# VHH binders against UPF0284 protein YN1551_0030: the designs that were tried, part 18

Target 1, 347 residues: UPF0284 protein YN1551_0030, of Saccharolobus islandicus (c3nj62)
Amino acid sequence: MIKEYYGAETFILNKDFAYILVIGTTDVSLIPGLTIAGATPELTHFTPAADAEYVLLGKCKSINTIPVSPTGIPTPALLTRASLSFINPLKIVVNAGSRILPKIPYIDLQGEPGKDIRKQALSMEKVNNIMENSIKLGEELSNEYELIMIGESIPAGTTTAMATLLALGYDAMDKVSSASPDNPKELKRKVVEEALRNLPTDSLQRLAKVSDPVLLGVAGTSLGFKGKILLAGGTQMTAAAAIINEFDKNKLKDITIGTTKWIVEDKFADMLSLAKQVGVKVLASMLDLSISAYEGIRAYEKGYVKEGVGAGGSAIMALVRGVSNNTLVRKIDELYSELVGSNNLHI
Short names: E, the ipSAE of ESMFold2; O, the ipSAE of OpenDDE; V2, 0.75 times the mean of E and O plus 0.25 times the DockQ between their complexes.

## First folded at step 4 (VHH)

Design s17 (framework vhh_7z1x_3)
Fold by ESMFold2-Fast, scan of step 4:
Structure s17 (fold): chain B 347 residues (1-347), chain A 122 residues (1-122)
Amino acid sequence: as target 1 above (347 residues)
Amino acid sequence: QVQLVETGGGLVQPGGSLRLSCTASGFTFSDYAMNWVRQAPGKGLEWLSGISYSGGSTSYADSVKGRFTISRDNAKNTLYLQMNSLQPDDTAVYFCARESGYWSDTYPFDYWGQGTQVTVSS
């Protein structure tokens, strides 16, 4: 089942599409100043590359470990790969500014990793590169597809999303989600409040100060694309939609966010209020992982992870094509078993 | 108000055993995965062990695997670390930490206790 909000419709999704995964990193992920040996501290920098590799190959090349938390909760790339296995769309990886580059083909927007938003996230040169090259990519994709789905992988991306929404004038303080079952707001709020001091007047300059390369790459690709777009993600995609609306007031009619029930039902955030303020339509996958054989998978029902790598949008695409909840969970369990077995992790 | 309070630290001889406890309050303990992390003098933080929200899955760093056992009692909101075959290199401040999820907005752990000192004399 799929829930529809703000005029969203599923029939537009019954078309061939390309899956676009925009990856990047931001130094906002380093603000806690913590390096923890043995807790896979490398995953923060390697996560976007590893996620992209997992979606395309079913395994990671850029890390020596498997993409799971210390307690076996997997990357949402696993949910995405499971959903897309029933469709097999063209998959395009787009590097907006990742610190670690994936060992698979990718399109380079000639951006850079985001820096500390309390000072300056991106130079104007790199912002211009990301916007120009992603708009061109969207224009080129318009020749081949009437529909694209755009996902993202960027650690700390909800912090930059909140800063972006606030910098563009939306009522967004404490409304973005987190990967945690609750929403630890204090550090995020402090970082964002500091980042919002002395904002430039120009919208693009404001984005250069507080945003991130992935939000810009998603927005640019969308602005260039002439067909229908499913932004596969949660509260980060409301920030992408806000950027799109800032530069083209008529574009949101062609855009729908595809997310998960875990995002929409997150009582510690308010994704639907953000979507309503921005004026963007929302679809939510009602995928039920409680029937999974694996605790790491059922942790999503506890509010862990919730979204990323286009997991919600990918599930919506499978559900619209007649793939059942039971069939999706069976595939998720199969891929999880294979993933865990590769590193002898306890299930 | 989220709080994690570690107890059970102290002085122990090489080869000895010690059990640490971490009492949680201010959140639904049974909904969260929990971890143990330590910091030895002159070193950074080192992750040691994690346990899923139900206690059904555990994981360990190579340095402590086979010597330390993580467990939890969800009815008592308490996390445990049973430490056996202690070595002088195990001397550190031990922290319990709540897991924030796979790609936390910031890093893997969102709340930490104040720590408890473990000293292994040689």
Scores: ipSAE 0.519, ipTM 0.800, lowest interface PAE 2.5, mean pLDDT 89

Design s18 (framework vhh_7z1x_3)
Fold by ESMFold2-Fast, scan of step 4:
Structure s18 (fold): chain B 347 residues (1-347), chain A 122 residues (1-122)
Amino acid sequence: as target 1 above (347 residues)
Amino acid sequence: QVQLVETGGGLVQPGGSLRLSCTASGFTFSDYAMNWVRQAPGKGLEWLSGISYSGGSTSYADSVKGRFTISRDNAKNTLYLQMNSLQPDDTAVYFCARESGYWSDTKYFDYWGQGTQVTVSS
């Protein structure tokens, strides 16, 4: 069960594809910072590396703990790994600018971690590196594939996405999602309002000021790729699509966003309005996790996490190949049990 | 508007007990995991305990395991912390905190109460 919006079509997805995971960090994630003794440490810098490792290996190498919240809610990388286990596509990790590098092979775009967008997110040198190298990657992938799926891992990425959309002229204030069941908006709004002060006229210079390396890497890869693209993600992918449209207005005909029902039905955001403004097609996985044996998994139905690491797009890829909701949830439960069990064995 | 209000703190002697309450308003309490966090004088924040949205799963820091019990009443929008065998080292301001998300916005707790003072002294 997949819902189609704005002319999106599922039949184009029943082809061989490569899974591309673009990772990075931004200092926006440090606003405000918090360290709490006795809990799992805040993993802001390690999240993208840990997510990439989990998707590829089924375990994290860059952290000394398992990737679950204090109450057992897992990273969306677990949903991605479960979905892709039925397909086994080529998986490529692309470093756009992560502070912590994953302990697995990756392609380096020669970018840098994003800085505070209230000042300047990226130097023009690093923006040019990301765009040139990601476009080249897309061109190279065009020789092997007619379809790619691009996911992302970047903490605080919805804040930079909102800033990016607003800087490009879209009505995006308070429309991006969050990882919580509701959407605390005040801090995001304050940071973004400060970031939008004194914007350059040139589009690429605007993006250098307020965006992030992952959005640029996703956009560049898409611009270089000649086939069909599934942007696997939520409201962050509307920002990526906006960047793509800024540099090639004809490109969105080959692009569809693949997301989750938790994103499109989020009462505290407006994914579909953003997609409509940008002119990008949307598919939503109607995956029902309420049947999971595990409360941490069922927390997604409460609006926790909702998306990331290409979870929605990955579920769509499994569903179009005939994997049922029940089969997919069973695999999610299996991987969750293994993840929690490995922690119990070490503790 | 999200609001968390802690009550039940006070002065107790070592070995004593206190029950803290946190009353929540402005959101669907039953949809959120909740936590207790404390700050002792001159120290940083220390996480103590968490409880899932249904109350079916609980977790505890090693410093309080076996002495403190977290619970919730979703019908009353109230979170509790039963504190037994209190020690001078338990002297702190105690906060209830709403669990946020894990990844897209990586802060663990998005809303906090004002705190309630617990003092353990002879």
Scores: ipSAE 0.410, ipTM 0.737, lowest interface PAE 3.0, mean pLDDT 88

Design s19 (framework vhh_7z1x_3; at its last look DockQ between E and O 0.54; V2 from the best seeds 0.00; counts 0 for: pae E 4.0 > 2)
Fold by ESMFold2-Fast, scan of step 4:
Structure s19 (fold): chain B 347 residues (1-347), chain A 122 residues (1-122)
Amino acid sequence: as target 1 above (347 residues)
Amino acid sequence: QVQLVETGGGLVQPGGSLRLSCTASGFTFSDYAMNWVRQAPGKGLEWLSGISYSGGSTSYADSVKGRFTISRDNAKNTLYLQMNSLQPDDTAVYFCARESGYWRDTGYFDYWGQGTQVTVSS
């Protein structure tokens, strides 16, 4: 039920862990053409807060509706909550720079929302704050845990991930995934090409120009943590691993990416090539949602959403503990029916 | 090249009916959820109805529920909106829109048609 790549091993995951969700926003989500008409781009400001609230509470407080698309395709936070319901780990929400703050307890890294990467994503002051405070968080977590799982919620985060990988010297153009079945590659490419003009020589200054607060918060927490780390996410986590490797060449031996089959099998991206270039191990949950009673859930099999909020890593954690595919999908369906009522088949 | 083209708009009297069509090209239509959205003169965009990739699930805004019916023909790459019991307040430009999923990369919709005008008056 779990596929291993590049020397990844599941037995290291049979330990108590803390779930760390790093949230943030970036103004890349507001660039015209990356958001094509209708729903306003400003609605993406609420996504990280709503995702965090849903994982912790089973409901959203920062939006006055349920966290599904118009046709009932749910946030990946639903999959995360279902998976973690079998484990009940400590859950910590970490604000790296979200424009909307969640109505739940969180740790603040003293960052800021990312700005347009074509100019400057973050000030050096805020980069230093995020890195120093997230490293300290990782050090503190090391006193209680031998394993942590770090997930993310940041709209448009694959665009900043691609820019980050390219700025650090990796062959990443057009290799990152998207939440739709296909990719708006032309628009991402143009934004990233412009962002890469006049890059600083210093690595931290390059990251300040083109990255985002969530990637920095994930990397800093990982650098500070002394045990094993599961980076729960897709192609964005290859960018986080690249940042980690830039600052500590020996650290990736303790890091594995946990993702979904929908990410590793995405023909419009190349997750495994990115992971191989960076030198990071990958585990993929082979979760089969085709057996769901609900078409909104089965839409993941069509390539919708695919990953986010640590969905793949969370599924891996449940699967290694003996939770079956059938049991996990049954729980997903149960939580979904609570959101939309018992007749999603008629939505 | 992704294209969505709406047809079927026009002038109707109150209580009348219209059937809108949206023809899709440039992508695998059967893999995508589809939606209808309208914009009345001087108003913002209002989502009306959505349909899953297979057509097995549909959803409606309260303002049109019971009067409008969304459907699709995946063999013809065509989305439909059957509009019954039309009221003057239904006067708007009607757009079909391709769903991009929950707003993780973009808002809810990534591609739109050019729109078709519906006018409900005498």
Scores: ipSAE 0.618, ipTM 0.845, lowest interface PAE 1.8, mean pLDDT 90
Fold by ESMFold2, look of step 5:
Structure s19 (fold): chain B 347 residues (1-347), chain A 122 residues (1-122)
Amino acid sequence: as target 1 above (347 residues)
Amino acid sequence: QVQLVETGGGLVQPGGSLRLSCTASGFTFSDYAMNWVRQAPGKGLEWLSGISYSGGSTSYADSVKGRFTISRDNAKNTLYLQMNSLQPDDTAVYFCARESGYWRDTGYFDYWGQGTQVTVSS
């Protein structure tokens, strides 16, 4: 139920842990052609707050609707909440720089929303705030935990992750790029190429130019933490691992990425190749959603939503503790039924 | 590459009906949820209706519920919108849109058709 890559082992995950959800926004999500206008522009600004609220509360307070697509596909936060319900870890929401603040308790890193990476994503003052405060958070967590799991929620975060990997010297361009001008990935390539012009020499200044507050918050928390870390995500967590490696090469021995099968099987994203370049171990949940009673959940098997909010890592944590695929899917279906609550979607 | 082509628009009298079609190519149509969106003159985009990849689930905006019916024929790679009881306020360009996924880089819809004009006038 768990696939291991590059020497990753599940033995280290059977400990008490805290779940750290780092949230933020970036103006990269506002670049025309990267995001479709219409029914979802409001959710783009609210996504991190809504995801954090759903994970903690089982409902959203920052939006007046349910966190599902028009055709009934739910946020990956539903998968995270279902998996974590069997463990009930301490859950900590960390605001690295979100335009919309969640209506629940959170730790503030005193960062800012990321700006357009073609110009300058973050001021050095805010980068220093994020790094100093997240390192301190990691150090403080070390007093209570030998293991933490870190998730992320940030719209357009795969674009800033690609920019980050490229700015740190990794071969990431051909992983998410396309030869077609009409392909959204070609727009991502153009945005990232412009962002990479005239990079500063200093590593933190490079990150200030092209990264995002969430990647910095994930990396700083990891740098400060003295135990084992499960980075719960996909391509964005390979970028976080690359940042960690830039500042402490010995830290990666304590870090594993936990993700979904839909990420590792996605040949276009080529996440495993990036993880190999960075030198980070990977675990993948092989959770099978095809047995769900709901079409909206089964749609995950088509690759609609591959990862987010720690869905893969959370599933791994439950599976390691003996929770079966059938039990996880029954809980997922239960939460989905509660979330939809009506026959409006006929799902 | 990925292509969505709307047809079936035109001029119709108030109270009348039209059926819009959207022909898809360049991808496996039956793997994707599909949606209809419109833009009235001088207004923003308005989501109207969505249908799951199999056609088993549908959803509608309150403004069109009971008057519009979304359907799909996966064997013909075609999405439909049956519009009944049309009123002047339904005058807009109508787009079909492919659903990309929830909560990631491309928002909800990653590919659109060029649109078809519907004009409701006496």
Scores: ipSAE 0.313, ipTM 0.704, lowest interface PAE 4.0, mean pLDDT 86
Fold by OpenDDE, look of step 5:
Structure s19 (fold): chain B 347 residues (1-347), chain A 122 residues (1-122)
Amino acid sequence: as target 1 above (347 residues)
Amino acid sequence: QVQLVETGGGLVQPGGSLRLSCTASGFTFSDYAMNWVRQAPGKGLEWLSGISYSGGSTSYADSVKGRFTISRDNAKNTLYLQMNSLQPDDTAVYFCARESGYWRDTGYFDYWGQGTQVTVSS
């Protein structure tokens, strides 16, 4: 139920681990067309907080609605929570730069929300804060854990990931994933092309220009951590791996990306090619949600959402520990039922 | 490229009915949940109804529940909105919107039609 790419090994994951969720926002999510006018783009800024809260509490506090689309498609945090329920690892929320702070305990990297990458995403001061503090966090985690799994929640993070990869010299144009089945690429391309104009020569300055706080937080945490790392995600985590590789060329040997079959099988993206370019190993959970009792869950098989909040990595961890696909889907359905049973779907 | 084209709008008297259509092209229609949204003069956008990719599940805003019915024909790449018992406050431009999931990359919707005008007046 797990596919291995580029030498990835699942046996390494059969250890106790901590789940680290890095959250943040980027104003790229507010760009018209990336977020269609009418659905309040501003709501995207609540997503990271809501995701974090749900993972820890099973409910949201920062929003008054359930983390489900109008037709019932849930946040990937549902998959994450379901998968992790079989393991119950330490879960830590790390704020790299969120405009809306979660109403739960979290670690602050002293960063800032990312701004429009067409201008300047982050100040150098805040970039340094994120990197220094995340590295320190990674170091501290090493005192207790030999394995960590890192997830992310940042709307429009695929756009900043693409910009980041391109800024670092990788062939990433039109290769990143999307939460939609067909992956609208045109607007992302335009934004990224503009963002890549007049790039500075220094790598860190490039990252400050076109990246986001979450990618930096993930990268820094990874750089500081001395054990094995599962980066739970798709093309965003590939971008994080690229950043890591920029700072330490030997670090990727301890890093594996854990993702979903929907990411690796996506016809409108090329995550595996990107991973190969970066030189990072990949594991993909072959979770089958087609047997779910709910349309909103089965929508994942159509290409909705695909990843986020460490869903793929979490599924991998559950599967490695012997949880069957059927058992996992049953838990997902259970949690979904609880979620939609308590609230009405609305925008 | 993705295209959504709404039709069926017009002038109708209070208590009357209209059926809106939205024809989709440029993507696999049957893979996407679809929604209807409207904008009345001087007001913001209001979500009305959604339907899953298969048509197996539907949802409605309280303002239209019991009066409006959403449906789809995936073989025809068409979304429908049957509107009954129309009232003057239903006057608006009606849009079909393709759903993109939760508040992630693009929010709930990533593509919209041009809209069709519905006017309810005596």
Scores: ipSAE 0.659, ipTM 0.866, lowest interface PAE 0.9, mean pLDDT 92
ESMFold2 (binder alone), look of step 5: mean pLDDT 88; pTM 0.891

Design s20 (framework vhh_7z1x_3)
Fold by ESMFold2-Fast, scan of step 4:
Order: C-alpha cells, then structure tokens, then sequence
Structure s20 (fold): chain B 347 residues (1-347), chain A 122 residues (1-122)
C-alpha cells in the first residue's frame, strides 16, 4: 500500500516511464567525524558507480566485492532492481560528478565531484554545465516520455541537502534522514552551520557554495522535462524540489516525491515537514520487509539505509501496477540470495 | 551522546585467549548491527567480524574464521569478541563499531570506540 500526502495521486503513475539515475560524489563524505575516525573513505568514491552498475546489470564492475555492508545489509539498488524487474523501464544513468565512473553507458553533465561545502562545493563553471546539460536532457526526454522517475546515488547527500534547504530559507536544521537507524546530529549541524557563513545573495551562487552535483542534476533535468516527474528519494528530494521551486514557482504541480515509510516515519528527521514547507506532494511505499528470509533485508525495518537509488519510488511504481508486498519481497530475497551466494557469504 | 567503550585488551602469549567487551550507551543497542575492526602497527584498518541486530547472523574475515567468535547480549547492551589461538600477527588496537549503512551518509560505521590494545608476545 501507498500513503498519499499533500494532494499526491497515484493514477498519474500508470504510464510508461524512463528511470533516470543521477550519480555523483561529494567530499563532505570525507570530513573527519561524519564517518567517524577509522572509516575507509576511499570506498565512498565507488558507491554511485557500483549502484548504477547493479541497477542496470545485476552485478557491479567497479568494485571487486559485492554491494553489501559488513553485516550483509544491501545497497538500496537491490530494492530498486527488484521493483523495476516487474516493469522493465528504460534505465538511463546520468553522471553529474562522480569520482569513479561506472563501466556502463552514461550521460555526462560535464560537472565535477562536490568539494567541502565549508569552503566551496562547485565552481560556477561546473554549476552552469550541470544546469545547462541537465535541462537539455529533460527537454530531450520530453520528446519520448510523459513521465520520468529520477533517483539518486550520492554518499553524504543528506548533509548537502540540509545545507541546500537552509541556504534557500527553509526550516531544515536536523530534519534530514541518515542511513543509520538514528541521526547523529551535532557534527552534521556544525559542518552545515560553517558552510552557511557568508552566503552569497544570488541563488545559483548559494547553490555553488553549499550544494552538490546530484541535487543540481536532478533539479535541472526536472526543470527541462515537460511532463510529470516522480522524484524517487527521501529528504534529499525535498532539497531538489526546493531548487526547482527557486527557479520555477509553477513547476511543483507536476512533481511528486516517491519515498519509503522508513523515511516518512523516521523519528530522527522530519521529511513531511520539509515537503510541506517546499510545497511538494509526497507518496510513501508502505513496503513491509519484516517477512524477508534475510536479516540484511529486515534491517531496513530497523531503520538502516531507508532510501537511495530511487528505492521508494521504484516500489511505488511496482505497487501501482498491482505487484503485492509479498511478491516484491520474494523478488528482493531472490536477488539478495544471488548476490550473497556469488561471494559465499553466510548471513 | 553515543558511546562505545572497549574492555578486555592486554598482553597475552601466543596460543592464548582474550575476550573483548564493548559496552554501548546512548542508543537502542538492539536496533543496530555491530562490528569488530582492528588496526595493526603500520597497517590500515582490517574488518574482522560482524553481527546482526538480533545476533542471528554473524560473519568473519578469513584471517580470524575458526579462531574468533562474535556475540552480543542485547539486555546488557554489550558486544563481545572471544579470541582464541592468538598469534603475534593479531597484535593490534581493536575497535568496536556501530554499522551505519554502507551506501550513504557514512561509510560502513558511524560510531567507533576508543579502541583497546591487544599485544601477542612472549
């Protein structure tokens, strides 16, 4: 089942669509204390490429391991691939600024990886490239589709999303989600507060200082697209919607965020408050993973991961087409078994 | 105010055993997967073992399989690592780490203990 918020309607989703995955990295993921001392930050660079490869191929080419956490919790790309297996839409990977490029076809926005937002996230040259090229992509997609679903893969993306929302004037402090069951707030808050000092007055210059290439690529693609858009994600997509609204105040009528119950019910965030402030409609998949055979999958019910790679929006797309919760979880378990079995993991 | 505190390190002879404990506070311990990671002198971090939130699933690095056992007591908010047949190459600082979700805001682990020193020598 799907919960509707702020005037969202599921019937618009019963159309042919393209799945657009915007990938990128940001050096915010490398700030000491956000990942805590001793983390291996180099692997962060591979995450977006590996996610894109997994969604398209069912396997990763850019890493020599499988995309699961140390205790067997899989990337949300696994949920996305399972959901989309019942639909088989066209899948397009869009590079907004990833340090590691996926070993599959992708569209390049001519961006760059985001830098430390406490100084400057992106040059204006790269911001202009991302915006111009993503708007053009949206315009081109308008010739083929009435509906697109846009997902994202960017580690530390909720920190840049919070900074972006605050820079655009929204009450967003401590309201974004995290991949852990709780939300360690104090360090994220300090980084964002420092990033917001001496903010320029021009909106695009503000975004250049504190945002990330993926949020800009999602926003630009949406601004260029003439039809209906499902932004597949959680609190990061409220930031993308805020950017869209900043540049076109009438555009949000064509936009709905598709997310997970784990995001909307997150006690340590407030995604629905962010969506209400921005003026964007929300759908949440009420997917129940407690029936999974695998603890790694059931960890999502404990608040691990929650969202990413368009997992919630993809589940919504399957559910509106009549795929049941039981059928989706069975497919998730099947793909998880294949993934873990390829590496002889005992989970 | 999340805290992870390791105890049980020390000096041990080759072939000996140690049991490490990690006491957790400031969060609902039973909702989190937990891990043991070590850092040997002059080496990088090495993941050793993980345990699911319920304790129903465990995993081990090849270097410690059959010698180390991870366990947890959710009623006591405590993670354990039983280390048997210790070798000089096991000399390292041992950290307990809370699993954050590999593919997002933090890479693999969001909170670490201060570490406890294990020295294997005669």
Amino acid sequence: as target 1 above (347 residues)
Amino acid sequence: QVQLVETGGGLVQPGGSLRLSCTASGFTFSDYAMNWVRQAPGKGLEWLSGISYSGGSTSYADSVKGRFTISRDNAKNTLYLQMNSLQPDDTAVYFCARESGYWSDSLGFDYWGQGTQVTVSS
Scores: ipSAE 0.387, ipTM 0.738, lowest interface PAE 3.2, mean pLDDT 89

Design s21 (framework vhh_7z1x_3)
Fold by ESMFold2-Fast, scan of step 4:
Structure s21 (fold): chain B 347 residues (1-347), chain A 122 residues (1-122)
Amino acid sequence: as target 1 above (347 residues)
Amino acid sequence: QVQLVETGGGLVQPGGSLRLSCTASGFTFSDYAMNWVRQAPGKGLEWLSGISYSGGSTSYADSVKGRFTISRDNAKNTLYLQMNSLQPDDTAVYFCARESGYWSDTYGFDYWGQGTQVTVSS
């Protein structure tokens, strides 16, 4: 039920762990371009806070609606909450730079929301704050855990991930995933090509120009943590691994990416090629949502959403502990029914 | 390249009906949920209706529920909006929009048509 790539092993996951959710926003999500980027772009500012709230509480406080698409496709936070309900790990929300702050306890890295990467994503002051504080968080977690799982929530994060990989010298153009079944490449390509003009020579300065606060927070936490790390996510986590490798060339031996089959099988991206180039191990959950009672859940099998909030890594954690596919889907359906029933949504 | 082209707009009197069509090309239409969104003069975007990739599930905004019907023909790569009992406040540019998923580069929608004008006036 779990596929292993590039030397990844599931037995390392049979340990107590903390779930770390790094949240942030980037103004890349607001770039309209030749394709209209969003009906309500400002709602993307609320997504990371709402995701964090849903994982911890089972409800959102920062939005007036439920976290589903117009046709009832839910946030991947639903899959994460379902998976983690069988484990009940310590959950820590980490704010790397979200425009909207979640109405729950969180650790603040003293970062800022990312700006337009075609100009400058982050000031060096904020890059240093994120890195120093996230490294310290990783060091502190090392006192209590041998394993952590780090997830993310950041809209437009695959665009900044592609820019980050390219800025660090990887062959990444058009290889990152998207939340749609295909991968609209034209806007991402144009933005990233523009962002890579006049690129600084220094690696940290390159990251300040084109990256995002979440990738830096994930990387810093990983660099500070002394145990094993599951980076729960898709192509964005290959960018985080690339940053980690840039600053500690031996660290990837302790790191594995945990993702979904929808990411590794995405015909319009190439996550496995990115992981191979970076030198990071990959596990993919083979979770089958086709048996769900709800079309919004089955939309993941059509290639919608695919990943986020650590959904794949969370499923892997449940599966490795003996939770079956049928049991996970039943829990997903239960939580989905509760979520959509609260707003009388019919799909 | 993904293209969405709306047709069927025009001038109609209050109480009248119009059927909008949206022809899709450049992607596998049957794999995507589709939506109708409008923008009235001087106002923001208003989501109206959505339909699942199979056509088995539909949803509507309260403002149009009971008056508008969304449907699709996957064999023809076409989305429809049947609009009945039209009111002057239905005057807007109507867009079809492809659903992108919720948490990525675009909240709700990744591709839009150019829009078709609907004017409800006597």
Scores: ipSAE 0.503, ipTM 0.789, lowest interface PAE 2.3, mean pLDDT 89

